# VH-VL binders against Large ribosomal subunit protein uL10m (mRpL10), part 2

Target 1, 224 residues: Large ribosomal subunit protein uL10m (mRpL10), of Drosophila melanogaster (Fruit fly) (q9vpl3)
Amino acid sequence: RGKINIQRPKAPHYERARVVAVTQPKYPELPKAKSCFKTRAERTQQQQENPYNEIIAREVRNWLDHSRLVAFFHLSSITADDIFRVRVQLHKQNLHLKSYGSKIIEQAVKNTRYEAIVPLFHSNHCIVFSPDPEKTAALLRIVRRVPQMVLLGGIVEETMLSRNQLVAYAQMPGLHAVQAQLVQTLSQAPGHLIQQLQAHQNSFVQVLDVHAKNQMNEETPKST

## First folded at step 1 (VH-VL)

Design i31 (from i3 with heavy chain L99H G100Y Y101G S103L L105F)
Fold by OpenDDE, second read of step 2:
Structure i31 (fold): chain C 224 residues (1-224), chain A 118 residues (1-118), chain B 112 residues (1-112)
Amino acid sequence: as target 1 above (224 residues)
Amino acid sequence: EVQLVQSGAEVKKPGESLKISCKGSGYSFTNYWIGWVRQMPGKGLEWMGIIYPSDSYTRYSPSFQGQVTISADKSITTAYLQWSSLKASDTAMYYCARHYGDLSFDYWGQGTLVTVSS
Amino acid sequence: DIVMTQTPLSSPVTLGQPASISCRSSQSLVHSDGDTYLSWLQQRPGQPPRLLIYEISNRFSGVPDRFSGSGAGTDFTLKISRVEAEDVGVYYCMQATEYPWTFGGGTKVEIK
């Protein structure tokens, strides 16, 4: 009994083949969900260096150079509508959501200090740019509501941060708040020292007064 | 509001030099390309070239390469188009326009009319 | 250079009627990144050009819904569902897929 080659089934009899061809349900092509983001496969097929890529690459570089906050996200299955909603929310906070092909990113960061980010772009991704590092907390708050966006890491004030470091940074009080606290602390230090010095002096004077009073009471003859 | 404001109309003679300007406002000037487009009287639009103000990187149409110079001063958010020696055939309306990678020319200047006549 | 051919050259239209403008490129406008950088511009008399549509079918901000773009590869269409008086002008397609960037010859929309 000839081993049924499961991988290459024998072509059915011509009559059966005709019937099967006619009876094969024509499934309507599922409307290609217009993903606002090109699939990884679509991005990787980008073989030819086009001058237009240079334009985009230069823009990406410019975003990187002028942003004080850059956050990198992996995108899982997300709809165009969801992306749009997130974009709008981010935009209200002066956060700019962008998506670029991996090749464009590679070209943009080649021979730059940002070259280390290239490995982050092997999958569907998006980048959020901001001129304000204080918006990190706002960014994280917004994206927490979007499970399809996974934080990979970021750049804050020219420093590469891991996911955990970025989260920690967002929890820190703003620079101005910290500075204000520092100034307050520094301003209180001399006051405390003065108080402590004065407290010791006052205590010393009190002890001396008590001693003097006691001596005066001992010298007062009991008038019989 | 995003605005591109161009310099006023110019009347010149053949052989004269000319530099016209395009000032951008209401946006980050260094984040967008500035392109120049020529429109001869009663004719269509012709792409001349583009400049990236951040580093002054420039691309020209082959038809305009060596014929004009495109430059920018990012400190005053201004782009320039200049001729070393004008010809009568340079008579046209010149537009500057902002360009971004995922968009086209989204904002346009009002145009500068250049008339070159003997 | 990519040649952009627009048809018709002139399109007289009755107010309230639809208009259709065709733009054909000499080669595919699909960029290596998968996007098609085809735009439609409107130029009203005495005014600078205005962006209507970018990347084939995306309406620019402030552009009325009566304008729509479609097409793929080498064939593109701009449609105006109901022409209004303010729609009078010359319409241009533009490709930015390859240098040099090129415009179509323009289509003049007029009211009959």
Scores: ipSAE 0.212, ipTM 0.660, lowest interface PAE 2.0, mean pLDDT 85

Design i41
Fold by OpenDDE, look of step 4:
Structure i41 (fold): chain C 224 residues (1-224), chain A 120 residues (1-120), chain B 112 residues (1-112)
Amino acid sequence: as target 1 above (224 residues)
Amino acid sequence: EVQLVQSGAEVKKPGESLKISCKGSGYSFTNYWIGWVRQMPGKGLEWMGIIYPSDSYTRYSPSFQGQVTISADKSITTAYLQWSSLKASDTAMYYCARHQFYEGSYFDYWGQGTLVTVSS
Amino acid sequence: DIVMTQTPLSSPVTLGQPASISCRSSQSLVHSDGDTYLSWLQQRPGQPPRLLIYEISNRFSGVPDRFSGSGAGTDFTLKISRVEAEDVGVYYCMQATEYPWTFGGGTKVEIK
């Protein structure tokens, strides 16, 4: 009884193979989770035919206008599942990940202060929006774990920042902390100045006092 | 449940200062914008401005820029609207409202309103 | 500024009859992101405004299905399929597409 090679089963007879091929339950392809990230091709096709491009462009503008933190990312071979995971993580931090076609972005930012961002959208990209600029550090922390997301730059408090500037910004103490430190420093400065100014005066008075005492001692006749 | 509770009615004289409050509860106060809306007696609604309580970033309507100050204290989940010097024309109902940003751009929850009366 | 014009100013309606309110914007309310940030608010007598519809046609939570919103671009409509006594009040459209945000002048719905 020939050892049934379980590892290389003999190809079934051509007719059986046909029946097996036809009877294989076509599992409905799990609806490809509409990857919020439409492939470039899908995005381009949709951009040409969709009368709603103007509508979407407005959404982008609205997000830009209401966001205090905007970060631009390049996506490198990221799966829909990975994007979803990142989205969930970001959402927990009130960070909103969106993806738009380049044409939509162009339309959205045309004749606006954001027009300079258009060159960032030549490839697969996503945008993260937040109303809270303090979430920059959280954003970077999350994205660091996702090698497929490459930070390109961003907008913080209506200021366009490079990648390096965003990283630096994230490392800075919050504006309030910096302001508090500044106030503390400024509040201490007058005290030190006054002390320094008074130190010279006090020293001068001391010298005068010593001189006066010495003169008084010289004028005291040794009563013999 | 999301709630915005505003301070009570105010009766003031022209030239006096006033600060009214809006306390948010039932949600993450720092994650949503708060807006202020004026309604003069018998008139429609006027958008005054919005604030993001997390960092106190504020946007004003041009009509109200320099006329009022919008602020927030996130530690007590409260937003404020204040005047340095009230005018008779400031007599109105003032509403605070939560601005939904994540799912659109609209005011989804409103305070009960604060009536401000400025009379000589 | 975007000017929001509502018509009519007053809408007397018989109970059980439909009502329709129009809101026209001076420019397109389609935001650059593609969304149209038009909302409808209801203000009952002596009460604060209440959100009814957001983004043209989406009913807010708890809003009865007799309320519906439609429109595009610059022309928007709020419809009440069957007016009830509790629907008496002033209705406002609001745009949040562009700063400053602006409201319509309001439409008063009354029961004949």
Scores: ipSAE 0.005, ipTM 0.517, lowest interface PAE 10.1, mean pLDDT 84

## First folded at step 3 (VH-VL)

Design s2 (from a37 with heavy chain S31E)
Fold by OpenDDE, look of step 6:
Structure s2 (fold): chain C 224 residues (1-224), chain A 120 residues (1-120), chain B 111 residues (1-111)
Amino acid sequence: as target 1 above (224 residues)
Amino acid sequence: QVELVQSGAEVKKPGESLKISCKGSGYSFSEYWIGWVRQAPGKGLEWMGIIDPSDSYTRYSPSFQGQVTISADKSISTAYLQWSSLKASDTAMYYCARTLYDSSGHFDYWGQGTLVTVSS
Amino acid sequence: DIALTQPASVSGSPGQSITISCTGTSSDVGSYNLVSWYQQHPGKAPKLMIYEVSKRPSGVSNRFSGSKSGNTASLTISGLQAEDEADYYCSSYAGSNTYWVFGGGTKLTVL
């Protein structure tokens, strides 16, 4: 009895295949999971008159005010499932991924120090918030693996950074590492200085000794 | 100028191991991903996988998963493609390519290709 | 092997406009704006011509343009020239497991 290859089941007999093909329940194409992210146009139309927008705007402001790291991303078509996966990864690092409508953002940042970010929200976007600016490197590591996410810029310690500046910031050693390095460098400096000073003194003494010896040799009269 | 230089052509027998290289220059090697693309003689392009040289994070096509290993040494700006045991079907031109940005999969710079011939 | 579907060959006369199609599924081309087009001359490495459906890299002629409708991406070459004779490959993000796929390639002949 030939080993049933479960990995490549033999195609059923032609007649059976026809019956199976006809009797296969036409499952209604699962409604294309409406990307939880309504197109910008759809989002803009629905947001005009909802008192709920004010509440959301306050939420956005709250996130901005309490975050030391804020990163803005463009989304190039992403599924809800993909977003969820990214969100989980970010959450493990205490990074919070949020998505808001452009109108909500405008409302939230109107007449605030954050008003300059409004031009970044002309397309599908998301924002990542963190209370810890040291998580910038972790954030970038995660999102670089997501081709649908494009970094636009961010805010670190109340400073607006371009994409390139944010990347550069992430590459910098942590403050503690830099401090440690500085301390190490400073601790070595006095030792080197002392060594250099001592070396010069020693050299000078040696030269003087040689000079003194030479003078003594010249003063010894050859007693004939 | 950005350049990817690949190792020379290889002639191997079935069952032999092989490691080919791709050296990047003219840019910060760790800031861009490197991908490998196979092209069998007279055939189309096949996406094999990509690597982030900064941490050696790799992604493979399902067709190449477990069949090859992609690695990188950022200290010498070099990416590698390796086989533990070559097959005749591995005969192809292999290209390394740099991604345009991060994991975008858009390859903007390409190596010259490495021809690998596997014959008994 | 999951590949994007391209016509095997397309031909045109100098000065004409031709279009090459790349058809995927709702889970790849249909879901993401991550389509690239590559030009490959015989014996040469591929060259990126279009990325993100419609964007041109620096140095690429404005005769090349890209678009997408539904599950089909298209490369249009206007003002066809003899130098455009090459193989053209589309590529797209495949969605699941974060890998990319190529189309089967299209041979463009300039008559």
Scores: ipSAE 0.422, ipTM 0.729, lowest interface PAE 1.6, mean pLDDT 86
Fold by ESMFold2, look of step 6:
Structure s2 (fold): chain C 224 residues (1-224), chain A 120 residues (1-120), chain B 111 residues (1-111)
Amino acid sequence: as target 1 above (224 residues)
Amino acid sequence: QVELVQSGAEVKKPGESLKISCKGSGYSFSEYWIGWVRQAPGKGLEWMGIIDPSDSYTRYSPSFQGQVTISADKSISTAYLQWSSLKASDTAMYYCARTLYDSSGHFDYWGQGTLVTVSS
Amino acid sequence: DIALTQPASVSGSPGQSITISCTGTSSDVGSYNLVSWYQQHPGKAPKLMIYEVSKRPSGVSNRFSGSKSGNTASLTISGLQAEDEADYYCSSYAGSNTYWVFGGGTKLTVL
């Protein structure tokens, strides 16, 4: 038996590609009205403007407040099966992979010390939370095999660390003594970490632009 | 093989409730919309409404708004048409149909129909 | 309540071409290229013959074609055959009310 609709792309709605991406799929022409009914993307946007966004923003604040390890990643196109496989591996180490919309992140960190992370969420992203900073090495080992997840930096014990600093943290013996030393150094220069995160993000955006011209479609679950 | 299989014929009295089903197979159920069409005996086709099974977004013809409920359970690939209180004028053949592509109103696959008879 | 007007019946001889009309208004058929045509044999479910005014789904003979002029859509069947005898319904998007309607149907008789 065959799939009768093989000739049709599996994307939910044509209009999502036109609004979210620069490159548009080639489908049979729709009439001057973009669609007969409100598209899934249009209905999703209406739900995102729902007052329940404050409830989700409170969830994000709770994760940030109760996680001693937070890692930020840029997320390239990845299949739903691959991301679920990574989520299972992370979960076994008490590492919790989450994605949230950029509007929700902005709302969650408004008027907090974390407001500087907002630029990281202009592009596709994911976040890993854990109550256990000792799992940083396990996190890096797992994501090293996932090129679609690119480390941007993180937060350890309420201190923002660059990518290089987080890698160094994971390698150092006697974590408590080293943590105190790193916190003292980083507390003196809050703006430098943000600038380093933005520079890494900009560099990877440039690489991703070239990569997107020859990679698979953007059908992965988006952050919310 | 795309297939829509509807529940069997029903004989009911006025005022009774009824829920008929339409099970889709051979395709990704939540990627296409399901519509319902009525055909009274000896009469033409009437467009009743449509549902996106992925999030249960629903639209009705003005003639049927508030008269029936269209729903879906994507975990078992099934759409439903439901009346809370049947009338004799509800006697008809009811078809479910799948859209040709996601949000279109062009139906390319049809169920076999469910005959509903409402009489004393 | 938007109605699509079709003739009640049409007839033709084998091998000829026939045309079935479907007349709406400037706010539905006239404004949108979202007209479809369905064939229904007695006791059977409808079958999609034409969508988006003039497109044929896979498996539908090229003897069936569709067109639109102004507020009127047309289904043309060329090389008429006995098995084409059936009821034919047009359907159109109903404009700003965001629903669809069917025409009253046309019985095609092959003489």
Scores: ipSAE 0.000, ipTM 0.400, lowest interface PAE 12.5, mean pLDDT 76

Design s6 (from a37 with heavy chain Y57D)
Fold by OpenDDE, look of step 4:
Structure s6 (fold): chain C 224 residues (1-224), chain A 120 residues (1-120), chain B 111 residues (1-111)
Amino acid sequence: as target 1 above (224 residues)
Amino acid sequence: QVELVQSGAEVKKPGESLKISCKGSGYSFSSYWIGWVRQAPGKGLEWMGIIDPSDSDTRYSPSFQGQVTISADKSISTAYLQWSSLKASDTAMYYCARTLYDSSGHFDYWGQGTLVTVSS
Amino acid sequence: DIALTQPASVSGSPGQSITISCTGTSSDVGSYNLVSWYQQHPGKAPKLMIYEVSKRPSGVSNRFSGSKSGNTASLTISGLQAEDEADYYCSSYAGSNTYWVFGGGTKLTVL
């Protein structure tokens, strides 16, 4: 019984091959998941004065007002699948990835303290929102692995930070850790100060003693 | 000033193991990815891989996957490139380079290179 | 295999403008604005000249510019100088598994 070569199965009889070829379900090519992120051009063209823009603008404002961490990213030709993957990862960390048109953003931040962010939205962008500023490190860890996402800057605790500042912030120990360290340092400071003060005093006393001894030796008259 | 300093030239025989190093200074080592680039004598640049020193997340070129190991020790600001068994074809100049940002392939600072010669 | 194709050599006279092309597949150069250009002098490490298709790092001359059309990225060097004689490599994001590729390199000779 000849070993069925599973690596090179014999081509089926031409009739069977024909039937198989015809009966192969033509799975509709999954519509290439159009990137949920419309190109700037697509977004700009569709942003006709839609009454819904105001609603969306309010939503954006609401996100901004309730977020303690906001990060702005430039998107460089990211696929829908890639975005979805990133979104899922971010969501697991209670980070919310959103994308809005430039006009919507402008409308949302008009006459607000966030107006300075408008220039950041001249290209394909996304925003990540979080209620927790401590998630900055987690956010950066995730997005650093996505070369299509370029960090532009962010807002942490109502303070606008540059890219570098945001990175630095993420590397800092939490406020509590810093406070703890400060307290520890302050608690150690008096001990060191006392030691240093005592060391100087001791040294001074030693020098005085030596001086006193030397003076006593000079005053002993050589009795001839 | 940002500087990457690589270990010295190596002369090895086929079958030997090798680990070369790249030490970063003048910047936060854990904040930037480090990559390795091979250049055979008289040939072009080859992208080998990159590593995030902060968590050792490593990305390889398919051509180098399983052929080399990239690692990093953030405590001493050093990245490594390692072979378990060298081949004559591994003879090349090896550069370490820092990424401009994140996991980008934009290398803004480069080491001086390490020449590895593998000869019987 | 994702490959970036560059001309083997380009030449120009001092003061001229030259262009080096880098052509990839639609999955790399055509899909991403993540193209870099490097200059390498003999016996030296490469130097980043252009990143993200057209951006210049600090310290790089404005004589160097980058562009992209379709699947082809281009490096243009204006006002060619003797010091520009070097090998030039393009690099691009490959689109999968977060890896990058280099072009074959172009030798620029200043005549």
Scores: ipSAE 0.364, ipTM 0.701, lowest interface PAE 2.3, mean pLDDT 85
Fold by ESMFold2, look of step 4:
Structure s6 (fold): chain C 224 residues (1-224), chain A 120 residues (1-120), chain B 111 residues (1-111)
Amino acid sequence: as target 1 above (224 residues)
Amino acid sequence: QVELVQSGAEVKKPGESLKISCKGSGYSFSSYWIGWVRQAPGKGLEWMGIIDPSDSDTRYSPSFQGQVTISADKSISTAYLQWSSLKASDTAMYYCARTLYDSSGHFDYWGQGTLVTVSS
Amino acid sequence: DIALTQPASVSGSPGQSITISCTGTSSDVGSYNLVSWYQQHPGKAPKLMIYEVSKRPSGVSNRFSGSKSGNTASLTISGLQAEDEADYYCSSYAGSNTYWVFGGGTKLTVL
């Protein structure tokens, strides 16, 4: 011990650890040496052997951060043709079908409010992401034709919903349905009232920046 | 409160046509599959087919493909089961049933049944 | 076409537990967790007791439970009561095209 050898532990040290493991065997399997015996290089190498995990985990975080609708499904046996057809149908509705390994999901949501979703990915699964929470009804309309996809629950507007809650949410009127009912009500009113209400509708659309799109003015972007 | 109300019992001769109905209420009719189930006298249940009333997407059991027609009119919340030419073997109780919202199976609500009797 | 096999009849005494089996294939019951169970009393429409193998609809007693192992699903009724006497049918997704199939049915007699 004259030299400090931090790369090779002394034989008495790991010999004692090996003796303790032998004297306390487990019938299903023998305990392995503690991972604390791994060198710093070995710990770094284990992490480096899966360099793509963090890239894919970052992708999952991006989807979670930019999706106002996330739905989780158990995925049973399904042909490649059938899953492709489902993916195409979903994509037409701005619904994005993805699948990720459980390790990647765990890494993606570690130390976030979404850690509770990890157990859902211990079995065969898929996830649907969308920026459009009003598309929940369209999602479930497509999925009820696909017995291989079984809804487990989801996230809407950063709120976790059970299967039954997500189904109830899907059946609520959307913004389009509310707008259609407003137009029908306005068409029954006197002419003066119709004109006044329609002017306020156009003002609401202007607040949503629709007039800026119509003008397509690049020199004076709206900042206020 | 979900309810499925079927048309009344029918007595027919072989070769005649028949269309029976199932009217849904208390829910958004076009948002759920409607299925038809046959039960011959003293026999078990047989899955015949389902329809999605929103677009009339219809799926049949292989045993019933080409033997009956399933249709729906979502404007009046009604599904139909139709024969162009009845056989004596079509004598049975016919149930309509609604699926879960996100499934094509698992019938959670059932109609009262329509007894169809086909005899010479 | 898929055939789901159930015993034709089963019996038990009040207070006992009974199990009804539903055997399919690796292409249906074995591949999917989409088994349901229906109870039918004489002259009445069927009633959903279990769906997705083990889930109970609202209003169904917890005396009814479902499970699956391999190609066989099971309905277990604990604490048998006289009103449990009925026909019981399993159903499953058929594994091809979007259609479903019923088992042949099991008559439960409470002795």
Scores: ipSAE 0.463, ipTM 0.782, lowest interface PAE 2.7, mean pLDDT 79

## First folded at step 4 (VH-VL; from p34 with heavy chain Y52D)

Design v1
Fold by ESMFold2, look of step 6:
Structure v1 (fold): chain C 224 residues (1-224), chain A 118 residues (1-118), chain B 112 residues (1-112)
Amino acid sequence: as target 1 above (224 residues)
Amino acid sequence: EVQLVQSGAEVKKPGESLKISCKGSGYSFTNYWIGWVRQMPGKGLEWMGIIDPSDSYTRYSPSFQGQVTISADKSITTAYLQWSSLKASDTAMYYCARLGYDSSLDYWGQGTLVTVSS
Amino acid sequence: DIVMTQTPLSSPVTLGQPASISCRSSQSLVHSDGDTYLSWLQQRPGQPPRLLIYDISNRFSGVPDRFSGSGAGTDFTLKISRVEAEDVGVYYCMQATEYPWTFGGGTKVEIK
């Protein structure tokens, strides 16, 4: 449809801006960047289009409240077969692999001390839940072979741990293992008993130090 | 010992109101949801709805929406199922069950038989 | 609503022999979180239901190891490796993946 210049008012600066935006390369990430300019109404509409968001958020809250181990991962591109194999391996250890939208996580942790985890879910992610904190070592052994899952940190016994803190926690003996080692040491020569007690004391100090640092980290003022 | 104890059997006439109870013990009542399940005589199980006792958030099966009211009093660790006007078709066994965090109904009450006849 | 179909409706079994109960859903039971919320209940005559299996294959506390669960997607199976007299009753599968939660129609296990 051709029209004369009078019928099409010229706004050179405005038209340039609109034309430039249209000619920008079509990368998969550009639609995500454009979503940064979503209005409040558009965000509200997305939430309303998922009528089960509140019940799912409550389910997430239940998993958080009843899991003594929670681990957060960044998830890069992975095949459906590979993620299924990882899920089966984790499930055998009572480790539950899940993922949720960031809005569901935000709703689940609203008005809790866990609000600090929300930024972790702005990118592709997964979460592992377990009632068994002693399974941290098993979790890390399994995901070591899964480079697509990058550990970001976790929660152990209601304490937020960084990646390094969670790894350190996983290397410590469990309470049952410590008690079993003490019984074994009492059946050995006195020198072995002293060595084992010193190892347990060092392990206990390391656990307390991790717990103290996590308590301070949880109280650190938020930064955007 | 987790236990759910329901109120006793009821014999009612159509149009009467009724409130049956389910008292939880041996666990933190507000940390777990309570579901209600109907079993018609000689029939299978039907999920009626759930309640989160911590703030009384409820969700009903569409088949029971508007037919019953689910509520809880967390101060006495008790959930309730209530009818404002009973019908003969409400004759059934009613169970309460606790929802585990894995979305399973892990502990069940003994059931409350409600008989509505005119 | 997800329809849960159990097969068979009745399973007469010789004492000490295995029993196998199938449960098929009208759509995938994979939740939006990636897990599958399928459980099995037992209702003995005159008793309330009790939980046997959760998360497809995990035995609930106090459930004998002769009960096992398996399956994926839309097809699930409960097996009793060696039926005992106390196993008589009706068995239900249940999905908690999508509201409203639904049960299978039940499978009556009885001694032949």
Scores: ipSAE 0.195, ipTM 0.632, lowest interface PAE 5.2, mean pLDDT 78
Fold by OpenDDE, look of step 6:
Structure v1 (fold): chain C 224 residues (1-224), chain A 118 residues (1-118), chain B 112 residues (1-112)
Amino acid sequence: as target 1 above (224 residues)
Amino acid sequence: EVQLVQSGAEVKKPGESLKISCKGSGYSFTNYWIGWVRQMPGKGLEWMGIIDPSDSYTRYSPSFQGQVTISADKSITTAYLQWSSLKASDTAMYYCARLGYDSSLDYWGQGTLVTVSS
Amino acid sequence: DIVMTQTPLSSPVTLGQPASISCRSSQSLVHSDGDTYLSWLQQRPGQPPRLLIYDISNRFSGVPDRFSGSGAGTDFTLKISRVEAEDVGVYYCMQATEYPWTFGGGTKVEIK
């Protein structure tokens, strides 16, 4: 009586195999939870329809609309502690660091003047908002010490600026300084004109004086 | 004028949940962070944690991590401190304070006394 | 954690006389940004804490000029030039240079 190898059961006779195959309970394929097979696109679409995302998108829009300075950063691997540190530093300057999902950003800026920023948000990113464009220099100073934050660009006074342009903007003298310089320049213009007018008058007087002196010398009779 | 107004005193039993509030007024609530400070009876001040109300970013002191929950509702300019299960050792005065731009706690709430007794 | 040590624990002072409170940190409070985030708080009996000094030596709004802060690195001092009756309370130093932020143990100022 051949030892029934329980580890490798002999294939049943063809007829038995057929019966077993037919009698195997066809377990209804558990409805493949539509959720597990939702294409990335479907998941993305469902995420877009999340009322919560709409609320957040609205918030992002509000930030954009009320900020005079907006800076976009790529975030590389950064620790929670580092993020906290950066946020505290930014807070000191009334700068607000926020991070949103790309989809939320897309939804927020859709059909707005900010739509052009969407390509900046393909990776991990953060946004810094400020009501004061004069804080651009402060922002750049802070983030220079944070290698994990890479400046991508920004919006200043409703104008989109490249990274380089934003850096250049930060290096510019403040509006008041420029205005003061302008006023100074304008105030010098009349002074220069007066100087030029006076110079001509003075030159004329000098010529007359020389002429008068020469005439006096000619009239002095050589007293022999 | 900047003001932080906290909820009234609470008397609770061990195991009960509690949520106390801190309402900010007189300033832009979302522009300033709110910290929480514990003061046990007759003891000094202890830093608990801080929240940015603008996005509810929160950072706890390690000693209070997992012990309490700090939250905020910016729509009503209110920050919260909550316990899921109070202990007798939670008996203390709790203060909320605004973080100024100089990283100082520049304005404080009047405090909320929490008493946990069996 | 940075440990903040205040001395003395109690400071009995005669009215009109100066008071001095020391706060020592276990490590330098100079932040990487170059700033030192040390503040002084006053807590009068039965009241919440009040900010007196921020950034070592800056008086907060409404704080009398009799209060002054000084120090650097790990050693800081709060001075009251002329103690008044309203100055009775507990004073705390606080550091916000490293997280978690920490307070000193407090110094009780009392009138003799």
Scores: ipSAE 0.768, ipTM 0.899, lowest interface PAE 0.8, mean pLDDT 88

